# Ledger of designs, part 8: VH-VL binders against StAR-related lipid transfer protein 7, mitochondrial (STARD7)

Target 1, 216 residues: StAR-related lipid transfer protein 7, mitochondrial (STARD7), of Homo sapiens (Human) (q9nqz5r112to327)
Amino acid sequence: FQSSGVQHHPPEPKAQTEGNEDSEGKEQRWEMVMDKKHFKLWRRPITGTHLYQYRVFGTYTDVTPRQFFNVQLDTEYRKKWDALVIKLEVIERDVVSGSEVLHWVTHFPYPMYSRDYVYVRRYSVDQENNMMVLVSRAVEHPSVPESPEFVRVRSYESQMVIRPHKSFDENGFDYLLTYSDNPQTVFPRYCVSWMVSSGMPDFLEKLHMATLKAKN

## First folded at step 25 (VH-VL)

Design aa4 (from z5 with heavy chain S102T, light chain A34S)
Fold by OpenDDE, look of step 25:
Structure aa4 (fold): chain C 216 residues (1-216), chain A 120 residues (1-120), chain B 107 residues (1-107)
Amino acid sequence: as target 1 above (216 residues)
Amino acid sequence: QVQLQESGPGLVKPSETLSLTCTVSGGSISRYYWTWIRQPPGKGLEWIGYIYYSGETRYNPSLKSRATISVDTSKNQFSLKLSSVTAADTAVYYCAREGYSTSWDYFDSWGQGTLVTVSS
Amino acid sequence: AIQMTQSPSSLSASVGDRVTITCRASQDIYNSLSWYQQKPGKAPKLLIYKASSLQSGVPSRFAGRGSGTDFTLTISSLQPEDFATYYCLQDNNYPWTFGQGTKVEIK
């Protein structure tokens, strides 16, 4: 009786096409808020809130996708070039998925208190489709309770897609950054919008400079 | 320190093409964006356009159909051509260097400017 | 195009005076503003960039403030060499546009 070992082919993980539900809520139009040489900044209101989602379409020609990508993953290096960082630590790492839980504490403009973020980040390099992806999302973690010293930002999402012009190791790429958060401020909508939108160009500037200076 | 110097004819006839050159010294033209700005006599400043060493250009829509900016890296120069000129194009023309920034644009170095008069 | 409106168009002041010039944008330009000084027969000179960052070599008596639509250039104590025309520039959107200028004259 040759037991025909029915090789249970593990069900091919349904590529959860996590449909980038660009939940472009059909009705909310993107508004261009900045038109710069190397990027365009767009925003749209988040339905039911006084917050905005932001998108940055940008291009660099003087650094490689890999360099730019790696600098963003390097938390220790970020502490050196980002003066707004009070704390940035990896709390947990999942070896299987490669995901990391981070605790990020950052300065906010006076008179606002500093904010802290607990978020999971995941990255992927898709060689077949010639793209890199970096995703961050706010989470709760038992080892990182809220502190009275900082205001916890509970809603945070960031996604960056990098598309090389040529290859991962040649200068030039386009990127799309989608970002939203709730800094839990009582300031007028205008102030919140300004802080987030004005902060992005500064961040990008610093990130670019950091990438250029990185001895990788 | 980088220095910029405009050169070209001070007089151009109507309907002709204004041609100016900016010579850059004390630095490489390859690292920066370079721009043209003009100022009619007794009036304010108007941005014309910029060029990068790679040839990337952007123009003021008001002048886009008439303005051409080019760069010659071998000569460390960039140029402006403005076609079909009228009296309204009479101005001091400045070449300038843009500050090194990916997020903000400002002019940190200027030429002395050259007056171009459009007259019959 | 974004319109930049400076006020006043001209002002008279004395040496030692505090001078304030305002620039208003027709829309939110966040901090994408620079200030320039121009003396007669000379090219403009950069004073302030990114709304409030002082250009290297510029005296500390010059200060830029503001965000959004309203910006100010302040000269804390006017010096003889400060009599000039001042311009703001927005670089938030293309085309870049200047204010009409503010002439600071001696009283």
Scores: ipSAE 0.863, ipTM 0.930, lowest interface PAE 0.6, mean pLDDT 91
Fold by ESMFold2, fold request of step 26:
Structure aa4 (fold): chain C 216 residues (1-216), chain A 120 residues (1-120), chain B 107 residues (1-107)
Amino acid sequence: as target 1 above (216 residues)
Amino acid sequence: QVQLQESGPGLVKPSETLSLTCTVSGGSISRYYWTWIRQPPGKGLEWIGYIYYSGETRYNPSLKSRATISVDTSKNQFSLKLSSVTAADTAVYYCAREGYSTSWDYFDSWGQGTLVTVSS
Amino acid sequence: AIQMTQSPSSLSASVGDRVTITCRASQDIYNSLSWYQQKPGKAPKLLIYKASSLQSGVPSRFAGRGSGTDFTLTISSLQPEDFATYYCLQDNNYPWTFGQGTKVEIK
């Protein structure tokens, strides 16, 4: 499924064409909101909302792309290092495609209720193009009914491309993450502030540390 | 407890290269970010740049063409070279360690500082 | 680069006073702010990171507050050892930038 390249010194992300144009037909511009030691974070408004699509360009030189890829796929390990996770289960795997459907329940900051997601993920190692890809999007699944305890997120997309500096088994890679959801909140400005101040940076830090601690 | 100590010449001639070394003791140089910060006499603080123990560096754009930070893990040291110095480079130079966080930058340990004067 | 403006530039206070120092960023830096104390001839010392997190070994009379563009450091009851210059640092956007400092002096 979709893939993109990662550059040595990343440019600003390009504007999207469809799904993020304003009512005048102009493409929305990515705004850089963080420029940290390991990553840059951009956001772009979702038309008609106070919510954003996010993009991360990041680099690590102390872990391998394979470690980074595998840690993200290991749902049991994620529950150990990501304190926001309440539940994370693979509920179905399609034998033909290798796609998996997951149920993910996660804390959101007070006063928001915890959210749950049902999503399909696909992942691949593309040796010809020297990259690893992880993609996810929200779906419905009859085995996972809504619960009054959690707010079901129905619009969710995530795409990550990982490109090694050398090989998949040597330290060093770049990654590009594009992410959006609609958390169905009455506090969209608070949710956006939390995501940028804590949600994304803390997730990326914990993912890096978990990857560093993983055995290779 | 990690301890940092700057060393190098306290006097450098204009147009020459300022060269400083920070020796890390009481802890390993691995898995941390190591930073140079300077303070002209009676003035505020300026971030120069950092190095990660794996060799990754980043520099203040104001100094990027002249500054080089390097690490020697076998000696538990990291270094600063600043080329083509002028009187404006006269400052106390500090080495520092970042806290144990990859998403935030804050400096939890500092050397005592060393004054470098640029004068003929 | 993000400009960090501290106020006041200096203040005079007595032991036991409540002291508040402000730091304003030229753009949103969320919670990416830290506070440092520097005594004459000494290196800066970390007090607060992530806007409000107290560094280990720092007395609880120090408190950091704020988010976005406006931040404060408060010393609830000033002690003799607290007479120093205080700096804020933003780490939201490269390059990292310090405020110009606030000198706290004996009244």
Scores: ipSAE 0.763, ipTM 0.881, lowest interface PAE 0.9, mean pLDDT 87
Fold by OpenDDE, fold request of step 26:
Formats: C-alpha cells, sequence, structure tokens
Structure aa4 (fold): chain C 216 residues (1-216), chain A 120 residues (1-120), chain B 107 residues (1-107)
C-alpha cells in the first residue's frame, strides 16, 4: 500500500457564534497555543477573572470512540495509568439519571498543595447524532468535607464531545474537550506553562496510551 | 535497532526534481511518523515535512508547494520529491524517525544523510 | 513561524568545564523543545526531549531545563567527545523550527 500523500491534521475550530465580552464590551477571542499532530490547544480569558478556558480539538485514528470513551469512565483503571491521581472515588450514584458524584484528589507541582475536586459526572451516547458526551461540573457534597491536606477546587467544568469518523466501534474519531477550573491560586507564568504543557498534553498522551492498552 | 538509509542522486540540475528514498531496516515503518530534514552546507537544520505510515503528511509551508513525501509500506520505505530545485536546495538531506509520542515531536533516529548538489 | 535563537553561537571550553547553552523561542512553546548534538560529517543525535527528558543512552552529564520561552542545555563536565554543534528544536507549532546552532570548540 502506498499513500497519495494527502495531508491530514486535527480539525479546526468552527466559527465562534458567541463569545464572552469583557467589562469594556470587547469580545474575548480564542487563541491557539499549541498546534500538534493530534490536537490543537486553544485558550481564551474568562471574563472577570485571571483564568483561562481551554479547548482541545483532537483526533485519533488508531482507537475506537467506544474504547476511548470507556477508558475515561473507568475510575479504577485511571488510578493505574494516571500517576497524578492520589484519590478517585465515586461517592454517589443516581440510578435514574446515571450521574455520579466523584471525589478526585490530584498532585500539583511542588511546592503547591494537592488539589481535590468534588464534581458530578454525566455521560451519554447519542446514536442519532453519532456522538458521545462526557460532562463534569464541580459540586458540593456533605460527605466530602474540605481537608487541610488539600486545596478544594470549587470551580471546575469539563465537557468532551467525541464524534466518530465512521462508527463507535471502528477506529477513528474527532473530539472536542472544553475545560476550565480555578485551582485557588495565582499562578506565575511558569506555573501556567506547566499546567498547559504537563497537564493537558500529558493527560491526553496517557489517556491515549491507556486506551491502546485497554480492552474494550 | 532501527536503521535509516538515504538514497538517491547526489547531483540534480536546476529546475529538475530532487528525488530521495529512505529505507528503514531493523523495524517496521508502521506506527511511526517519518520526517525529512535538510541542512545546507555550513548552515543549520530545516524541517521539510513528515509522513505517517498511513499516508498522512504535513509540510513546512516554505516548501509545501514543491515537496511531496510518500510512503511504501511494502518496501519499508518513504520518499521525498522536491520539484523545481535551485542552488538554494543544495544540502545534506536526512531522513529521521519521530519518537513515539502523541503530544511531543522529536527525532530519535536519523539516517547518515545524503548530499544533494544542485548544479548545472 | 516561531524563531529559535541560540546563545552563544559558539564557545570555547576545556575538558571538565561546565557548559551552558541557551535557546529562546519567539513565543511560548511550553515544554515542546528537544536538543540535538551534531558532530562534523555526522547526523544529529537526540539528547533531550520534552525540554528536560534525557534520551535513553545519553550520558547524565547532559541536562535540559526551562519552559515557556527560555531553555537551557547544560553539560556538567565537558568530555572530549562533546565537542560538537548543538541544536534546539521546537515542536509546539508548525512549522517545526531549529535554532541556528551552538558550536562547542576545544579551548
Amino acid sequence: as target 1 above (216 residues)
Amino acid sequence: QVQLQESGPGLVKPSETLSLTCTVSGGSISRYYWTWIRQPPGKGLEWIGYIYYSGETRYNPSLKSRATISVDTSKNQFSLKLSSVTAADTAVYYCAREGYSTSWDYFDSWGQGTLVTVSS
Amino acid sequence: AIQMTQSPSSLSASVGDRVTITCRASQDIYNSLSWYQQKPGKAPKLLIYKASSLQSGVPSRFAGRGSGTDFTLTISSLQPEDFATYYCLQDNNYPWTFGQGTKVEIK
């Protein structure tokens, strides 16, 4: 087999329909900060804050959407491939909606304290629209009080949309991950760089590798 | 233990097409990205482009209109064609293997390089 | 394209010396940087990837540091075989670009 040499790269973001406006009425636009083989990383300022929202447009061709999706739902497996995880537990499950409340504790760069997250997770498979969706949002839960050992992250949001190239069980899909959080600290520039460089790219690589190693 | 070896003519006339082949031995061409890099005499390195074993390519915009990279998995080879060459295209051309990473790109294995001189 | 500027362009050192080479990017490339060693008439050799990860088989006297726009390659104790030209590469954005090189010569 010999290829015609057609260039393929991760999908570009679609035109922004609505953006955030700052106090001066200026639209906060997305800025590309990484252009990699398998993903593009974008950021935009969150209005009224010193924080950024991030967006990842990525693609894989060597794993199925279902495999990739299932690995992300498996909290026990994540503890094995994600070395930054100190704790990851489902503390509550709603049988009707299928939503779960999770307690997640993760390492942060020295000398920063570890952070813990309490968030609700929901996921769905939309066969009609040929997509999978994972959504997480920070919540409070009475069974997970704050600890002096960890810094509680109170604002966290993550959304991933997976779109198969063909089907859920054939290799190849695009994904869009949008996330933001407030780790409750003012980061110097080098820390921000760490979060982006060692956070998302490393996570994506590990997730992909974990998917390759896992059985669907 | 992967080895890369460049092959092709060492002399090309102006306006002609430079054609090089990289033969990979000691490992399969599959599952890796493969890259061409060149170095003019006494100068630095320039990335030309890469190809995945499935045929996915990306090029340096400076060379995109002239460069074509192809792969032949049956022969465990990938090739570079550079059209409309000038004296500025005189360089040592290297083929390289990219490290196995989905988030970072670096070259962990290199051919010895082949000098291509563009001259009448 | 992102410009990579190495400093110095050349330096003279003695065996046993500590050598530091810097690479500056025209924009934030986070940790998307690798270092290569090239000897005369030879292909480049990978030393460091992901800004600070030592390639397997590379002596521990080589160390990469930095993030964002400023990066360094350090040779803690220069050996006779280390006299060469060194290049940095950014892979944060396309096209990938090399620094102009730093030649390490014997004093």
Scores: ipSAE 0.896, ipTM 0.950, lowest interface PAE 0.5, mean pLDDT 92
Fold by OpenDDE, fold request of step 26:
Structure aa4 (fold): chain C 216 residues (1-216), chain A 120 residues (1-120), chain B 107 residues (1-107)
Amino acid sequence: as target 1 above (216 residues)
Amino acid sequence: QVQLQESGPGLVKPSETLSLTCTVSGGSISRYYWTWIRQPPGKGLEWIGYIYYSGETRYNPSLKSRATISVDTSKNQFSLKLSSVTAADTAVYYCAREGYSTSWDYFDSWGQGTLVTVSS
Amino acid sequence: AIQMTQSPSSLSASVGDRVTITCRASQDIYNSLSWYQQKPGKAPKLLIYKASSLQSGVPSRFAGRGSGTDFTLTISSLQPEDFATYYCLQDNNYPWTFGQGTKVEIK
């Protein structure tokens, strides 16, 4: 029985041309900047800025979609596996929509100050389409005013789509993470790029490890 | 501590297939990626390809058409076959274990290497 | 394929010297770089991974630095056992590629 090792390659971005609907400008092409075993990292410049939007196409075969999904929702557990987290709290929860407002404070590399994020988080499990979705977007909240202790990141967006290979409770899924933020740094462009781009692989590794640990 | 040992013929004729086996001891091949690397005499290192214990493989495009890596979990071994060899394939062949990382790939354990000479 | 260029190709140094080896990538590889030491007739040994992380058991006199396209391996005080050939490896994109090597010889 030649076990046809299913070569699960990370999915490739379908629409290289999906420009931000909001940018009247020339649809910037996605550029692959990392090609790893478990993911591909892509970036495209955000029109009118020195910033990039990032996409990660990844796959795992050793954890379930549900496990991977749940680990990301568990703020208390994240405080344990993500050493960069200084603070992570749910400020408000809407019972009807299930949306949550979170305050997230994170370390930044020296000599940069820590950054804080206030964002709304929504998640959904779409059984009909066999996918899970996590969406985060920066918001303002009166209970979390800006502090001189942290640099507030006002532009933050994250979207993750998880698609099981089989089911939510069987090992194996693909995911697409789209991410953009403005860390509001005055550091040279090359430093900013490195920090943001290198941060993603580190985060993904930690997340995966955390998921594996939670499974046991 | 994991140990790797290459084995196979030290001499292969041109146009034949080079066949090597790496035996892993002191640990299971499960949950790791395993790699073949070669080094021609007096030259640098060349990555050949890797295999996951489940059978997933990736190859250097320069060798993809000729290289086949396989794994036998029951024997705690993985193997390299390189077809249609020429003198240019004369090298020390190393098997290696990749470090436990999902975002970075590096070789934390190496075999001692085995010299394979392609000669008539 | 990403080209990795090491500099110098060879150098002569004395015990106690500070030695610096450079590795340059043809494109941005962020921190996807590792360093290896190879002695004659021996397999390579991992020194540094993720550009700057010291492998367990490796002496602290070895240090990796850099990001993007430019990386350095530094030996703060060269020891007799450090005379060897050193290689960098990028794993940012396939195929993974090594530098051509830097031979550190005794002066």
Scores: ipSAE 0.899, ipTM 0.952, lowest interface PAE 0.5, mean pLDDT 92

Design aa4 (from z5 with heavy chain S102T, light chain A34S)
Fold by ESMFold2, look of step 25:
Structure aa4 (fold): chain C 216 residues (1-216), chain A 120 residues (1-120), chain B 107 residues (1-107)
Amino acid sequence: as target 1 above (216 residues)
Amino acid sequence: QVQLQESGPGLVKPSETLSLTCTVSGGSISRYYWTWIRQPPGKGLEWIGYIYYSGETRYNPSLKSRATISVDTSKNQFSLKLSSVTAADTAVYYCAREGYSTSWDYFDSWGQGTLVTVSS
Amino acid sequence: AIQMTQSPSSLSASVGDRVTITCRASQDIYNSLSWYQQKPGKAPKLLIYKASSLQSGVPSRFAGRGSGTDFTLTISSLQPEDFATYYCLQDNNYPWTFGQGTKVEIK
């Protein structure tokens, strides 16, 4: 990228048409809440709660898709660079499907108790469609019962699709992250504001830095 | 410490292209975002656009059809071209730096600025 | 684009005064705000980023507060070198936009 600039066209989430909303049901529209240099962030309300579903479209041009993919899978490395992690363990691995069950315990902003997640994840490199995919969802597992120390999150879904600009081993890619989370209990408005203002942007910043350091 | 220095002609004729270069010293141009900002005399600041050293750019929509930012990593420089200038483009032009991995945009280092006057 | 409105447009103060400058965004920008100081004939200098984080080398008499749409820069005890024009900048939504400036003059 000597002497040349490159711009990328991010995909927009679908918006519902006004004429069909009442007749088709109670569909919510995506609202853009951030448009920053590395990513755009949208949110959509979860019916009957004060919580949101989130969608992120991001771009990096200084790290390879494979590096970005691998750093997210490396649970031991994550514990080194993500100071919010209290515990992150692989509980079980299914060799046939390649699925893994993880127990993740993370800090939440004061005065919220720390949360824990038990989730299954699956990941693949789809060479035919030129993308990498990471998918996670909350599950129950008999080896990890609920603990009074933490608030168990029972509803969690996450999907990330990574598309290279060129190849998996050259710098440059886009990613699309969609997730929803119900961290259980009454969620104060300042905690929702914190998650949007600092939590997710700070995580993406630290993930990028961790990926750059792993490249070296 | 990194130092930024703007260079280019101080006088440009209307309808021509304004061309400025920012030379980076005391550090590599790698791993940072490099920005142009302008200030008409006696007025406020306007963000023009940025370039990442890898070539990614973004421009103020008010200038997008006329502005081009480029980088030359071998010379440790980045440049601004603004086409079809008018007297309204008379301003002090600053180059600036921002962090490469941060999710926020703030400018921690600035050049001295160079006045460009558009006049016959 | 997000409009940033500073208040007051100018003020006069004496050395030792506590000075407060306000910046208001036309929509929620969370904590994506920075403050700059500019003296005549010089480039702007970063004071505060992420609404309240003090830049290295900036005196602790400068403090940033606020989130959402309303932000303040406070100088707890004005010094002679603080007479300047101050600008806020939002970075929540492209394009990045500056406030119109607040000129702090000696009384």
Scores: ipSAE 0.753, ipTM 0.889, lowest interface PAE 0.9, mean pLDDT 86
Fold by ESMFold2, fold request of step 26:
Structure aa4 (fold): chain C 216 residues (1-216), chain A 120 residues (1-120), chain B 107 residues (1-107)
Amino acid sequence: as target 1 above (216 residues)
Amino acid sequence: QVQLQESGPGLVKPSETLSLTCTVSGGSISRYYWTWIRQPPGKGLEWIGYIYYSGETRYNPSLKSRATISVDTSKNQFSLKLSSVTAADTAVYYCAREGYSTSWDYFDSWGQGTLVTVSS
Amino acid sequence: AIQMTQSPSSLSASVGDRVTITCRASQDIYNSLSWYQQKPGKAPKLLIYKASSLQSGVPSRFAGRGSGTDFTLTISSLQPEDFATYYCLQDNNYPWTFGQGTKVEIK
């Protein structure tokens, strides 16, 4: 799950160290949980739940920022490389702004039922600030009512900022992804364990491979 | 089937530079991460660092920036230089390959290993 | 750096025995753990990656289990070719670190 981002923090520091650490209702610190060859992964608790917001800082030197950006926007290609996707359709598009509403249905790990999302996404190439931005958040849409077949996720937010090392059309970039959702599970510890051990790392791996294949 | 083979001097004097080359055969050096790992006699394994075929590197901080890994794609080789060696650098040195795009680091192919002794 | 502690440091077993080797991380490494076999005078050989995934060509008598900080490698029926030293490796946090090894000897 994913495909959006905005610049939230500089990569250094990798975790937010400023914030209130008081009980209930206060912002929690970012905790780094992985430091791998392609990315670093942080998380912080979502108040009142056992779930987390996630942040990824990643780097690739063998594909262009434009390729990486475009692959994430191509819904038909996403269905080919992301085996977790059951359905991904554009429901509505504002031709002037380029904003889109999508219906996304995805597998979740056993024993969780598949989830569906209705979200708006916006994306832009910001030449002035030398970055590409992808932002998504959950919305309601009359054309996509809830179905007993899937568990509707009502709280979902994703932001990705891509910053080239040189230009948008030369190899090399950093990206920052911030992501959260509420999958409405009674097994939040299982879901968190899966996200860190498989969900996020597998998604990032598949996205990179898909970007390489689209380049060639 | 990829094969890796280490080569270089088996004896190095203290304070000098250890220099090893790994030759890759049966496959291209492109699109993989290439790693150096060492094992002192009778001791465990220590990760030294890796290089991506495009030139990206990362090193074990414990080597205090003494290590340099480089790649020569035209020769299908990558190399290790370790400067200012001491007796503590005596070890069997292995080159290894790790998966390209996986989000995990594990070494699926290893060279035979070469013993480098640091002695005065 | 994350410390990896293996136990036992050595064990003696007979052909056909079930053996279990443990590896403990000093902090949560989720499933970022691999296992290697090393015979005398040879390079290590990958057995298990991602804690429990069997590498292609490795016999099914090898099984990896665990997550978080505690991991095991089990050999369900020891064969003559399995007498070796076994190492775990964590790849959750740079730098990558190995356990000190477990030597499996013939009884």
Scores: ipSAE 0.729, ipTM 0.869, lowest interface PAE 1.1, mean pLDDT 86

